# VH-VL binders against Large ribosomal subunit protein eL31 (rpl31e), part 6

Target 1, 104 residues: Large ribosomal subunit protein eL31 (rpl31e), of Aeropyrum pernix (q9yd25)
Amino acid sequence: MPSEGTWVYVVNLRRVYWGRRTRRAIRAVRMVREFVRRHTKADEVVIDNELNNYIWSRSREKPPARVKIIVSIREEEPEEGGERIRKAVVRLAGRKLRPGRYKG

## First folded at step 2 (VH-VL)

Design I_A3 (framework fv_ifinatamab)
Fold by ESMFold2-Fast, scan of step 2:
Structure I_A3 (fold): chain C 104 residues (1-104), chain A 122 residues (1-122), chain B 106 residues (1-106)
Amino acid sequence: as target 1 above (104 residues)
Amino acid sequence: QVQLVQSGAEVKKPGSSVKVSCKASGYTFTDYYMHWVRQAPGQGLEWMGYINPSGDSTKYNEKFKGRVTITADESTSTAYMELSSLRSEDTAVYYCARDSYEWGDYSPFDYWGQGTLVTVSS
Amino acid sequence: EIVLTQSPATLSLSPGERATLSCRASQSVSYMHWYQQKPGQAPRPLIYDASNRATGIPARFSGSGSGTDFTLTISSLEPEDFAVYYCQQYDDYPLTFGQGTKVEIK
């Protein structure tokens, strides 16, 4: 499990092609969210608009077979002063980024 | 024991098409991008394109636009590269090569086919 | 497209000597790889991401560099090291290779 910080992952989206064509982009976004939740143990996962648009704008029926994401992990104090929560913000990564801990 | 085995040498006339095969074994074929690279006699390496066998998505070098088609057959773990409208300048050894990370992650090509010589002459 | 220029075109050296090969990119590159090719054979990966040795590659091979200037070094040439060496960028499409440096026996 990664500590707080920024991490780069490649998510395999190929299994979206096994199901109903009209919902492939929706399923791809859910696969990204679930991947991040499982790998970072985050309580909240926020998908950036650019990443969401990348998956949808390419084609609703033919989302990319994989996507490289950059995940920023933080522990935040809730608005109402309860227990701290682990939050992951997920963005589209640049082509030059290697998987693993992001160092710049 | 990863292995990529290519089809045999071919001699073609200008204006014809050639289709080279690359049979993969020893790994899960759909997990790795397959690239095609050519090398003219005595010259350097030139990237032609790739295929993601799991989604059949392709990317081609613009230099070959409209002439190259890369396909994959999951049932036989075989990738194909077809080049049409052949010219004498297309005489080269054609290689298939596996991207070393799953899902084509900006890494070197770790396994290469033995090469297929395609000679284009009148 | 990213143009890779290798220098020198040919290195004429004796076994036991140090070889230093250069690869210059027309723009900044983060993913630079090096391959070795012997006559009649497919290329073999040597170095990936500028400085990491590929599986089975001896310690005498090392890579360095960043931005636009990259170097492959062979600390002490063995007879089997006389070959052509290519750099390759995986930053942008189309993927490109340098024109090659031939390391030959003096």
Scores: ipSAE 0.007, ipTM 0.582, lowest interface PAE 10.0, mean pLDDT 83

Design I_A5 (framework fv_ifinatamab)
Fold by ESMFold2-Fast, scan of step 2:
Structure I_A5 (fold): chain C 104 residues (1-104), chain A 123 residues (1-123), chain B 106 residues (1-106)
Amino acid sequence: as target 1 above (104 residues)
Amino acid sequence: QVQLVQSGAEVKKPGSSVKVSCKASGYTFTDYYMHWVRQAPGQGLEWMGYINPSGDSTKYNEKFKGRVTITADESTSTAYMELSSLRSEDTAVYYCARDEYYGSEWTGAFDYWGQGTLVTVSS
Amino acid sequence: EIVLTQSPATLSLSPGERATLSCRASQSVSYMHWYQQKPGQAPRPLIYDASNRATGIPARFSGSGSGTDFTLTISSLEPEDFAVYYCQQYDDYPLTFGQGTKVEIK
């Protein structure tokens, strides 16, 4: 199993340039969500509003070819017990932040 | 430019352990995941696990039942794969392979491979 | 785990002929890659993300497919193309490879 923690990733969005202009932002957000789900095995992936707005805002001129994200992973149990789930919170990372584990 | 150089062939007895090294050069070691893949003689490829050298985070294929340990030394740009409790079925060529996760051209494919290390487990 | 099944196991053809190799996944895959391996050598990346040629790969190699069915095509075999070809998924852990298709001289 992957451990809890915070990691910085860069997601390649070049495939978003293929296809309909009107769908680029939707595809980009989906690509980010699926990238995180695949790399972290998270059961729940939450995309931060700033990251969402960044992708949508850029889609009118030119979608970003890549986006740097910071992903915080936690193992959570539902209140009153139940199966443990992995939750990933995805935020827009600063340009100078290096990929890999974020130590703060 | 980019090169992955592995340690030399090893002959081991059943029950022993082997540690294979993979020295990287020509790129920023911490920007790429390093995977380990093995291939038994005349057989296909089998993924063993990876390490992210930046945070030392690892992921292993459960098929090895806790026998595999992957480590990395940033100061020497070297990744290691240790396999314990060796059996004759572990006789294989072991490869390291890099996986870009930082660049704008990330593909998820293994773009550079080491030359391979033959590990023979025999009495 | 995602199981990848390649067919045929062996493809016997002559230089100049078209080779069509199949890879079927046990569930839908978004990231499928292809590698070429010659005896005594490490695998060589060929196609990534179903249809994109890796750096230095000749135009005669092409990939297609989505979901569970993927195809690697070599439009006109050259002598150096006789090798074993593997598909590989990067959708879920453990990462898995197909069993390989050997393209050999008829």
Scores: ipSAE 0.006, ipTM 0.580, lowest interface PAE 12.3, mean pLDDT 82

Design I_A7 (framework fv_ifinatamab)
Fold by ESMFold2-Fast, scan of step 2:
Structure I_A7 (fold): chain C 104 residues (1-104), chain A 123 residues (1-123), chain B 106 residues (1-106)
Amino acid sequence: as target 1 above (104 residues)
Amino acid sequence: QVQLVQSGAEVKKPGSSVKVSCKASGYTFTDYYMHWVRQAPGQGLEWMGYINPSGDSTKYNEKFKGRVTITADESTSTAYMELSSLRSEDTAVYYCTTDYSEYLWGDSYFDYWGQGTLVTVSS
Amino acid sequence: EIVLTQSPATLSLSPGERATLSCRASQSVSYMHWYQQKPGQAPRPLIYDASNRATGIPARFSGSGSGTDFTLTISSLEPEDFAVYYCQQYDDYPLTFGQGTKVEIK
């Protein structure tokens, strides 16, 4: 499990894009969310609008084989009180970032 | 009961065109991609391209240099592969196949195949 | 394009023997599938995503491997298993097949 901080992952979307075509983008976004949940053990996963838009725009014309994401992991206490939760915010990464812990 | 039924064998002259059909049944035609794969006598398998019947989007193998056209007719659940400017090296069995792994609860692979259509190009 | 090289080209064995077939990719592949083809028939899906048996495929068939090196194993050949076997990658376009390994009766 990765610690709190920023991590870069590459998610392979090829399987999703060859399934049911009318739900391709929805399934791709879900796969990204589930990938992050599995790999980070996050209680809450938030997909950034830019990443969401990227997946949707490519799903119609040119299915992406992979998407590189930046995942920011934080442990927070809910405003209402209660136990700490692990939250992951997922954003689209630039091409030059490599998988692993992002220094920046 | 997914089934793909292809049109019958054809003998064509060099320079002509052939259009092979593939009629699908047993699933929702527009939900899954239809691919075309050919096999020259005694040779291996070669991917030609696909169509997404719901949007008619296509992708072709560059080796066919714009000679191949794949189309779909949703009203008859039939896909077509047309190959123009035929040459002797186009003699092959042509297969349609579905990427219908969702039906089998599996990954994306060529799970259902038509019986094949032999196209012979002779002078 | 991703080139898939199968070896051996021909494997001559008797019923009851173990068959081991190799497929090597020119670059790393995440999605490798295997098909069986008998003379005069369309290919039949055998293994998908490296190691999963397709519907109706007997337990004697198994797949393994990752990266660039994949293997199809038939633990004990039955008479109906003598056929040509193809690997196929689903990572990049154009989709490609290996040239096949023929498993024939000795």
Scores: ipSAE 0.000, ipTM 0.567, lowest interface PAE 14.8, mean pLDDT 82

Design I_B1 (framework fv_ifinatamab)
Fold by ESMFold2-Fast, scan of step 2:
Structure I_B1 (fold): chain C 104 residues (1-104), chain A 124 residues (1-124), chain B 106 residues (1-106)
Amino acid sequence: as target 1 above (104 residues)
Amino acid sequence: QVQLVQSGAEVKKPGSSVKVSCKASGYTFTDYYMHWVRQAPGQGLEWMGYINPSGDSTKYNEKFKGRVTITADESTSTAYMELSSLRSEDTAVYYCARDTYEVSGDTYEYFDYWGQGTLVTVSS
Amino acid sequence: EIVLTQSPATLSLSPGERATLSCRASQSVSYMHWYQQKPGQAPRPLIYDASNRATGIPARFSGSGSGTDFTLTISSLEPEDFAVYYCQQYDDYPLTFGQGTKVEIK
């Protein structure tokens, strides 16, 4: 499982169409968050505003069927001290990026 | 073949500490989170915390914060759970359990393999 | 923390009968799992992510539900199915289990 680094994933959102039309965009955002949490074991998942807006800018009845994301994973300690946490920052990936480890 | 083998039963006095081990085999130890779950006699399951053996990051249930320490030794593929300031209420079977990872990339977070359990009895 | 309440506490049934077990969460849960535990043994995974059978689990076991209400069904009880069943959420920390439902022989 990833310890730290940057990864490109493609998230399939097609199953969101099996739900209620009025909640499709909400479900799509939740599916992205849960996909990242599952694949990275992150304690905190932060969805970038550009990615959120991309999903919501499409009709809430017809969100995108797939989305390509870039995920940056870090293990860090809270500023107030305490335990290390895994943090994943999720951004919208460019169309030309290939899935897998992104080396910069 | 995945296997988690725990240390043997312990009898402890109140105020002491106990350190339970969980030796993993049959998989890459650092690829999976390891959790600890306890069960008092005749009672239900209670989550204590986890460790990521790769980075040694931990998370604890607030109920045990300050008393529990979970560690991992990559060289021996062994996870440890130490509980201090023991009370009679800490009498329980303690389990280690592995978090899942699916090869196809669809990861569902549940406990797929469990150790056999370690009975810790706290009595004066 | 997310509180999981299982009902009934005990189900007294005979082999061949259908068992229906409920798990109710204090808030909406996306990841609900079920485990089986027999006396003197570690828990065994049964159902993950509400409805998927874990490896080696017979087809008579099925799970369903979403949001706050989840159900585990055993279509026709076999002798080896008499055990305690626990639901568990992996949505938020601390991870929590229900108090268990004991399925016992009538």
Scores: ipSAE 0.000, ipTM 0.573, lowest interface PAE 14.6, mean pLDDT 83

Design I_B3 (framework fv_ifinatamab)
Fold by ESMFold2-Fast, scan of step 2:
Structure I_B3 (fold): chain C 104 residues (1-104), chain A 124 residues (1-124), chain B 106 residues (1-106)
Amino acid sequence: as target 1 above (104 residues)
Amino acid sequence: QVQLVQSGAEVKKPGSSVKVSCKASGYTFTDYYMHWVRQAPGQGLEWMGYINPSGDSTKYNEKFKGRVTITADESTSTAYMELSSLRSEDTAVYYCARETYVEDSGYTYEFDYWGQGTLVTVSS
Amino acid sequence: EIVLTQSPATLSLSPGERATLSCRASQSVSYMHWYQQKPGQAPRPLIYDASNRATGIPARFSGSGSGTDFTLTISSLEPEDFAVYYCQQYDDYPLTFGQGTKVEIK
């Protein structure tokens, strides 16, 4: 479980090809959301619009079925003294970024 | 206000190369694919290829074989289409066109904005 | 590649008349679009996904069809509607256009 901060992951989307072509983008976005929720244990996962658009574009190209994402994890208190919520914001990462903690 | 502004007309000799530019404004350049479509005088429209400016991934119409190269410069919000080994049959108006996802229709894309066109004349 | 055949090549009509333009695909198409082009201008989006009007397109324009047969209808021609109309498929690469139907004044 990563601490607060920024993390780079590569998500394997090969299983998106098991379903109908018309549903691949929806399934891919769901797979990214579930991946982030599972790996970060975030209570809220926000998919950035650029990442969403990229995934929909990729649904028209078959190989390779993976996407590199950058995830920013924050602990938030919605109300003063309320329960903490772990929030992950997910963006499309550049090709040159290495998986793991992003330190600059 | 979305605008696509293309470079000016060019006259080229057979065997040379031409590079046409398309400067985008009024939106986030990396959020939309950019396509190139040409039209020979008095003829119909012909798709050449696209680029995703976010990842620089491209797809080309095989009809142009190894002659077409599409690139993008995010810092200037400009897409380029270079066509080499020019022939007289490449004389055409070349258009850039922005692709948008049509969410309310579900699962399709269309060309919502087009550049004004660039006339490339190949003659000696 | 998917070949789109438009008919007729030319349609000569007067203002106020109904125009019906056909586009036939060499194989089944799920995503068919229509564009309007006037002389010296870039194409203008008209209809997307067979039957939906693009932003700013008047109600006199309508699209229909599925599979291999698609139709663009202009219920009552206005002077500004005399133009060339192209169908375009977004099912498979390479993306293809029909050869166009020219709607001209009689």
Scores: ipSAE 0.000, ipTM 0.566, lowest interface PAE 15.7, mean pLDDT 82

Design I_B5 (framework fv_ifinatamab)
Fold by ESMFold2-Fast, scan of step 2:
Structure I_B5 (fold): chain C 104 residues (1-104), chain A 126 residues (1-126), chain B 106 residues (1-106)
Amino acid sequence: as target 1 above (104 residues)
Amino acid sequence: QVQLVQSGAEVKKPGSSVKVSCKASGYTFTDYYMHWVRQAPGQGLEWMGYINPSGDSTKYNEKFKGRVTITADESTSTAYMELSSLRSEDTAVYYCARSYTIEYDSGTYTDAFDIWGQGTLVTVSS
Amino acid sequence: EIVLTQSPATLSLSPGERATLSCRASQSVSYMHWYQQKPGQAPRPLIYDASNRATGIPARFSGSGSGTDFTLTISSLEPEDFAVYYCQQYDDYPLTFGQGTKVEIK
């Protein structure tokens, strides 16, 4: 489980091509969400609008074969006395960023 | 600076073993997989295997089955590749190279091998 | 294992000319990287994921392709570009490289 901070991942979307063509963009977004949940153990995963639009801009039939994402992880206490939740915000990463911990 | 420094050239007899070292510096050793790639004189590149230094998990090219062993020592940030039962066909320059590798249920992604060692020439002759 | 076949084996050109290098895979692949190697040196990363330039690589280098057919293009050769170029897949184990294309001065 990564600690609070910023992490860069590459998500393989290859399995999207085995599904129905018209569902590919939907499957790709779902794959990104599930990838982040598995790797960060986040209770809440928020997909940034720019990342969502990037996947969809390739149309439903041909999303990218992979996508590089930047994930910001935070521990938040939603209510007084409530259980702490782990939140991950997922954004489209630039080509310049290497996978792994983002160190500034 | 990020750097991989390999041990020096070796001349070995057929049937012996060679162990090449690769010392990493300038980065967190356990954050990257370490691969070994060889190149026979005048020939192309051939992948031998990798180690994940964080858990010492390895994967080898089946062509070297039973002959290659890759290890890592986290305390010295050094990876090793040992090749046994040497033949003249094993004469090659051996490289270590790092890569960030992510494993998925459906496959694997490796960023390009971005940092390479300088290479170690191993000559197998009688 | 996935076999990568590069063509041509040797490409003899002059500075300023365009170089087009081919890499064909024995089966469809999702991951293709390209490396440049000069005599006496370790390989240098050029292109990753078929079309992305590695850090510090000039814009004259470009990659394209998908499935089984991939191409590396050098739009206008500079003297320092005469080298051997290798493609490499990471779609399946063992990882494999092409045989290399030598770009040499005419």
Scores: ipSAE 0.006, ipTM 0.569, lowest interface PAE 12.4, mean pLDDT 80

Design I_B7 (framework fv_ifinatamab)
Fold by ESMFold2-Fast, scan of step 2:
Structure I_B7 (fold): chain C 104 residues (1-104), chain A 124 residues (1-124), chain B 106 residues (1-106)
Amino acid sequence: as target 1 above (104 residues)
Amino acid sequence: QVQLVQSGAEVKKPGSSVKVSCKASGYTFTDYYMHWVRQAPGQGLEWMGYINPSGDSTKYNEKFKGRVTITADESTSTAYMELSSLRSEDTAVYYCAREYTVWDSGDTYTFDYWGQGTLVTVSS
Amino acid sequence: EIVLTQSPATLSLSPGERATLSCRASQSVSYMHWYQQKPGQAPRPLIYDASNRATGIPARFSGSGSGTDFTLTISSLEPEDFAVYYCQQYDDYPLTFGQGTKVEIK
């Protein structure tokens, strides 16, 4: 399981085109969320508004076939002493970022 | 406060065309899809099509193919629906409706705001 | 196209009674919405995605169902609830509405 930090991924969204046309953009966002959940084991996945809008910038029936994302993992400790929660914040990555661990 | 204001009622002759406007205010016009839905007197609702104002991409109900054209003017925040080759069965109230995407509750699309409607009467 | 059949066509009830409205789809639907329409007015959003109340909609309105069978329930009719109710699917194009159920006073 990845430790806290930042990773760059390219998510293949081509599979959304196999399904119903009305749902392609929504399914694309769900595919990103599930990809991050599986690869980071995050308990909570937050999709940034800029990333959401990028997927929606094309018509809903023609979302991008791939998207490059930057994922920031943090462990949150509830003040009242509950279990730590692993949270992933997903943003649209810049064009020049290479896939893999982003070391700052 | 979001508001959709449509043009006034029209009476048209068979074979003519009509162009109904829908002026949006209170939000960023290009951020939301706009749909057109009609309702014949005493009948149910019928979806006609939509436009994405930011890219002018459109989708039409095949039933109206070749007769309907939906356009948008970003500078005036106004959507238009033009229906040609009018017949008596096109007599209806025509509505514009804004599409809202619910990401946090169901990842779905719904119509949140509607125009007041425009009555188009086709008679000879 | 997906055909939505609403029943009954007309429901005659008194204030305080429970109204149960049905919407059946010709094929399985994942996304079903409900709208309320009063005479001379545009439709008003009521329920989205089968069971979620739209903003400002009173708790007496509830939706349920999945697959081909969906239900809208009004637990206790208020005078302002006498209206026509439409179901609508957003699964596939063309988008379609049911023919409506009129809830009228009797």
Scores: ipSAE 0.006, ipTM 0.632, lowest interface PAE 10.1, mean pLDDT 84

Design I_C1 (framework fv_ifinatamab)
Fold by ESMFold2-Fast, scan of step 2:
Structure I_C1 (fold): chain C 104 residues (1-104), chain A 123 residues (1-123), chain B 106 residues (1-106)
Amino acid sequence: as target 1 above (104 residues)
Amino acid sequence: QVQLVQSGAEVKKPGSSVKVSCKASGYTFTDYYMHWVRQAPGQGLEWMGYINPSGDSTKYNEKFKGRVTITADESTSTAYMELSSLRSEDTAVYYCARDSGEYLFGDSYFDYWGQGTLVTVSS
Amino acid sequence: EIVLTQSPATLSLSPGERATLSCRASQSVSYMHWYQQKPGQAPRPLIYDASNRATGIPARFSGSGSGTDFTLTISSLEPEDFAVYYCQQYDDYPLTFGQGTKVEIK
């Protein structure tokens, strides 16, 4: 389970091709969301618009077979003193980034 | 073409077990989750559980805890649902149904259904 | 568990009339589906994710709604549409169905 910080992951979307064409983009976006939720234990997962648009723009034919993402993990304290929440913000990663902890 | 073909009707005594089969064809069996849903006479639909045929992971409705076992045989593309300690209230039509996508997405629906298997529990 | 309540329990209508079926969830849901079942048959998918028609489903069937309130509409009933209709949520386990709405000939 990663601590707070930024990590690069590669998500395999191959299984999305076994479903209906019209739902491939929806499945791919949700597969990314569930991957992040499972691997980071985040309470809230936010998918960036650029990442969402990337998957949808390729889904007319088929979604990408793999997608590289940057996940930024923060623990936030609510104003009213409720329990801390673990939030993950998911963005599209550049081609040259390698999986693992992002140091840049 | 996708088909799910279930085993034939069964009459069972209280306290016994029943094992219903669901043979899949027309697609890659291991790429789709398989669910089991039952319907008692004159009643609505009740979800029992699922299996991921890839890796054999299962999830069961807690109402059937300790009585239901769902298995899959990849070599024959067949899913099974076994229900033990049968009672008269287990009399129902049992359906297998294919999950249209990865279940964890929440956007999945049951796109193909077997024809149903009537299980009657009586003495 | 998420409880789905369908209303009315029975709709008695004639061919050509509009049918409007309601499904209310005990909490907000994002993933609501609809199935049609005829006597002696397995359920048939109609609508998925609230508003998308499943393959082969005629345009007279439409779905709408979000949050806790969902609706299935049949714009003009055909003889083959007299059946039981079930809503189903895929938000949380256990997966649950509504009790069904029977659309029957008046």
Scores: ipSAE 0.006, ipTM 0.575, lowest interface PAE 13.8, mean pLDDT 83

Design I_C3 (framework fv_ifinatamab)
Fold by ESMFold2-Fast, scan of step 2:
Structure I_C3 (fold): chain C 104 residues (1-104), chain A 123 residues (1-123), chain B 106 residues (1-106)
Amino acid sequence: as target 1 above (104 residues)
Amino acid sequence: QVQLVQSGAEVKKPGSSVKVSCKASGYTFTDYYMHWVRQAPGQGLEWMGYINPSGDSTKYNEKFKGRVTITADESTSTAYMELSSLRSEDTAVYYCARGDTYDFLTGEYFDYWGQGTLVTVSS
Amino acid sequence: EIVLTQSPATLSLSPGERATLSCRASQSVSYMHWYQQKPGQAPRPLIYDASNRATGIPARFSGSGSGTDFTLTISSLEPEDFAVYYCQQYDDYPLTFGQGTKVEIK
């Protein structure tokens, strides 16, 4: 599981094309969220509006087949001071950025 | 040589709008995000928003809710920031700044800045 | 929003002295950047991602820190270093800057 910091991933969204056309963008966003949860063990996953809009930028039936994301991970304490939560903020990565860990 | 050249100073009346331009040269315009940052006289820096010129996606600071619009024209490599319903508190120097650099893979910082455009809002 | 608090507000020092500037974030930050601004000029990038010097920045400038506490150090002030310094986070939207630390001549 990654430490706090920044990670760049490429998410394969090919599986969204195996399902019904009218829900592909919704499934693509869900796949990104699930990918981040699985790879970072995050308790909360926040998908940036630009990333959401990128996935929806083509018709609802034609989201991108792959998306490169930048994930910022940090551990936060709830207001009440319970157990620490792991938060991941997911943004659209620039085209030239290589996958991997980046110094935070 | 990377350059960001902004339009000239403007004096506007309260309630009007202003549109500041930022012409980029020396790099591929669509490869980098363009941000807008302002600075009121004697005050600090305040982020307004950005545009990704590749696809025209934008993000705005909620403080400017419904008043700011950032656009880009790829054919002229020019970004624009329009601020409407101007108030005296909007008197500031407005900067465009380039982000999302390929050479620095540790997140986005503003590596090149325009010279700034002074917008004065007065009656 | 993430609030960045810089201290001190003003540092009055002489050339050759060491300057230490603090930036504290209201929550943990992964990306912290520093900029220098001289009167009448646009900000100049100085340090990115806490500790990396931007292109063309002299070795006397260094950055350190993680989590909520970040520091910019100028090991020996030169006349051209008297300016305002801003920290900036790129961890969460909206992007925010500290209020600035002014380094001025005694």
Scores: ipSAE 0.000, ipTM 0.561, lowest interface PAE 13.8, mean pLDDT 82

Design I_C5 (framework fv_ifinatamab)
Fold by ESMFold2-Fast, scan of step 2:
Structure I_C5 (fold): chain C 104 residues (1-104), chain A 122 residues (1-122), chain B 106 residues (1-106)
Amino acid sequence: as target 1 above (104 residues)
Amino acid sequence: QVQLVQSGAEVKKPGSSVKVSCKASGYTFTDYYMHWVRQAPGQGLEWMGYINPSGDSTKYNEKFKGRVTITADESTSTAYMELSSLRSEDTAVYYCARVEDSYYFSDYFDYWGQGTLVTVSS
Amino acid sequence: EIVLTQSPATLSLSPGERATLSCRASQSVSYMHWYQQKPGQAPRPLIYDASNRATGIPARFSGSGSGTDFTLTISSLEPEDFAVYYCQQYDDYPLTFGQGTKVEIK
């Protein structure tokens, strides 16, 4: 329910370790996507390549235990007759950013 | 029943090396990381490093500056910690402790060995 | 490295009293654990991930906190609870422990 804008979250990925080792990175990306959908009510969630690579770069079997993300929420109306949708773009956040609304 | 059984106490001279063993039983040895933690007399706990027995990957606390080597023998379910260039300040009880790195448990030391006292004196 | 500072260094209390132990981290920690150690024994896990009791740990032990400030509470001390307690983080390497809080009989 946050309005359009940019928000910083910390996602706990420890629960990904409850699954099989070989699928943990896939599960971690899924957990980030589900976290963002739940907290922002976005219709679409786009995971940035840098964030995706960060999760995968640790190991397919041992992704990071937590990740700090920056989420940009926008309402988009596709030109070609689409309905207005709420879109969240999820990127890897800088180390010093505090959770909450990011104002630049 | 999970058990970690360590080798007995040792008295060593300065400059020598010590190799402490930790024999695991009651679980699948390669499914758990094995860590080593030491405690000087009357002092707190200090993490030394770990080994993943599945691939023999290791990580060490830089404070030991290449003096520590942790190994594992899957055929005997035994982990080893070797500390070289011993000094009197290395006198401590050395513990092995396991961490479940998969599936069901958080990353914490759920089982510990009984400890091995290593005394370094001339 | 992440430095953990425990306070107080010593708590002198009687059986039946409440013990409150603090652990402060030099930076935000998501994975804080607590261990109990008695003289001549290996540490025993008490609390993992700030607030979950380890297997076999009585309900009188509870953990709380987040970020940099964590607390271990023993609601009513039993004779067997007089021991040294350590906090430990599993966020970053090297893994680190606090210096310990000794809970002793008054």
Scores: ipSAE 0.000, ipTM 0.568, lowest interface PAE 14.5, mean pLDDT 83

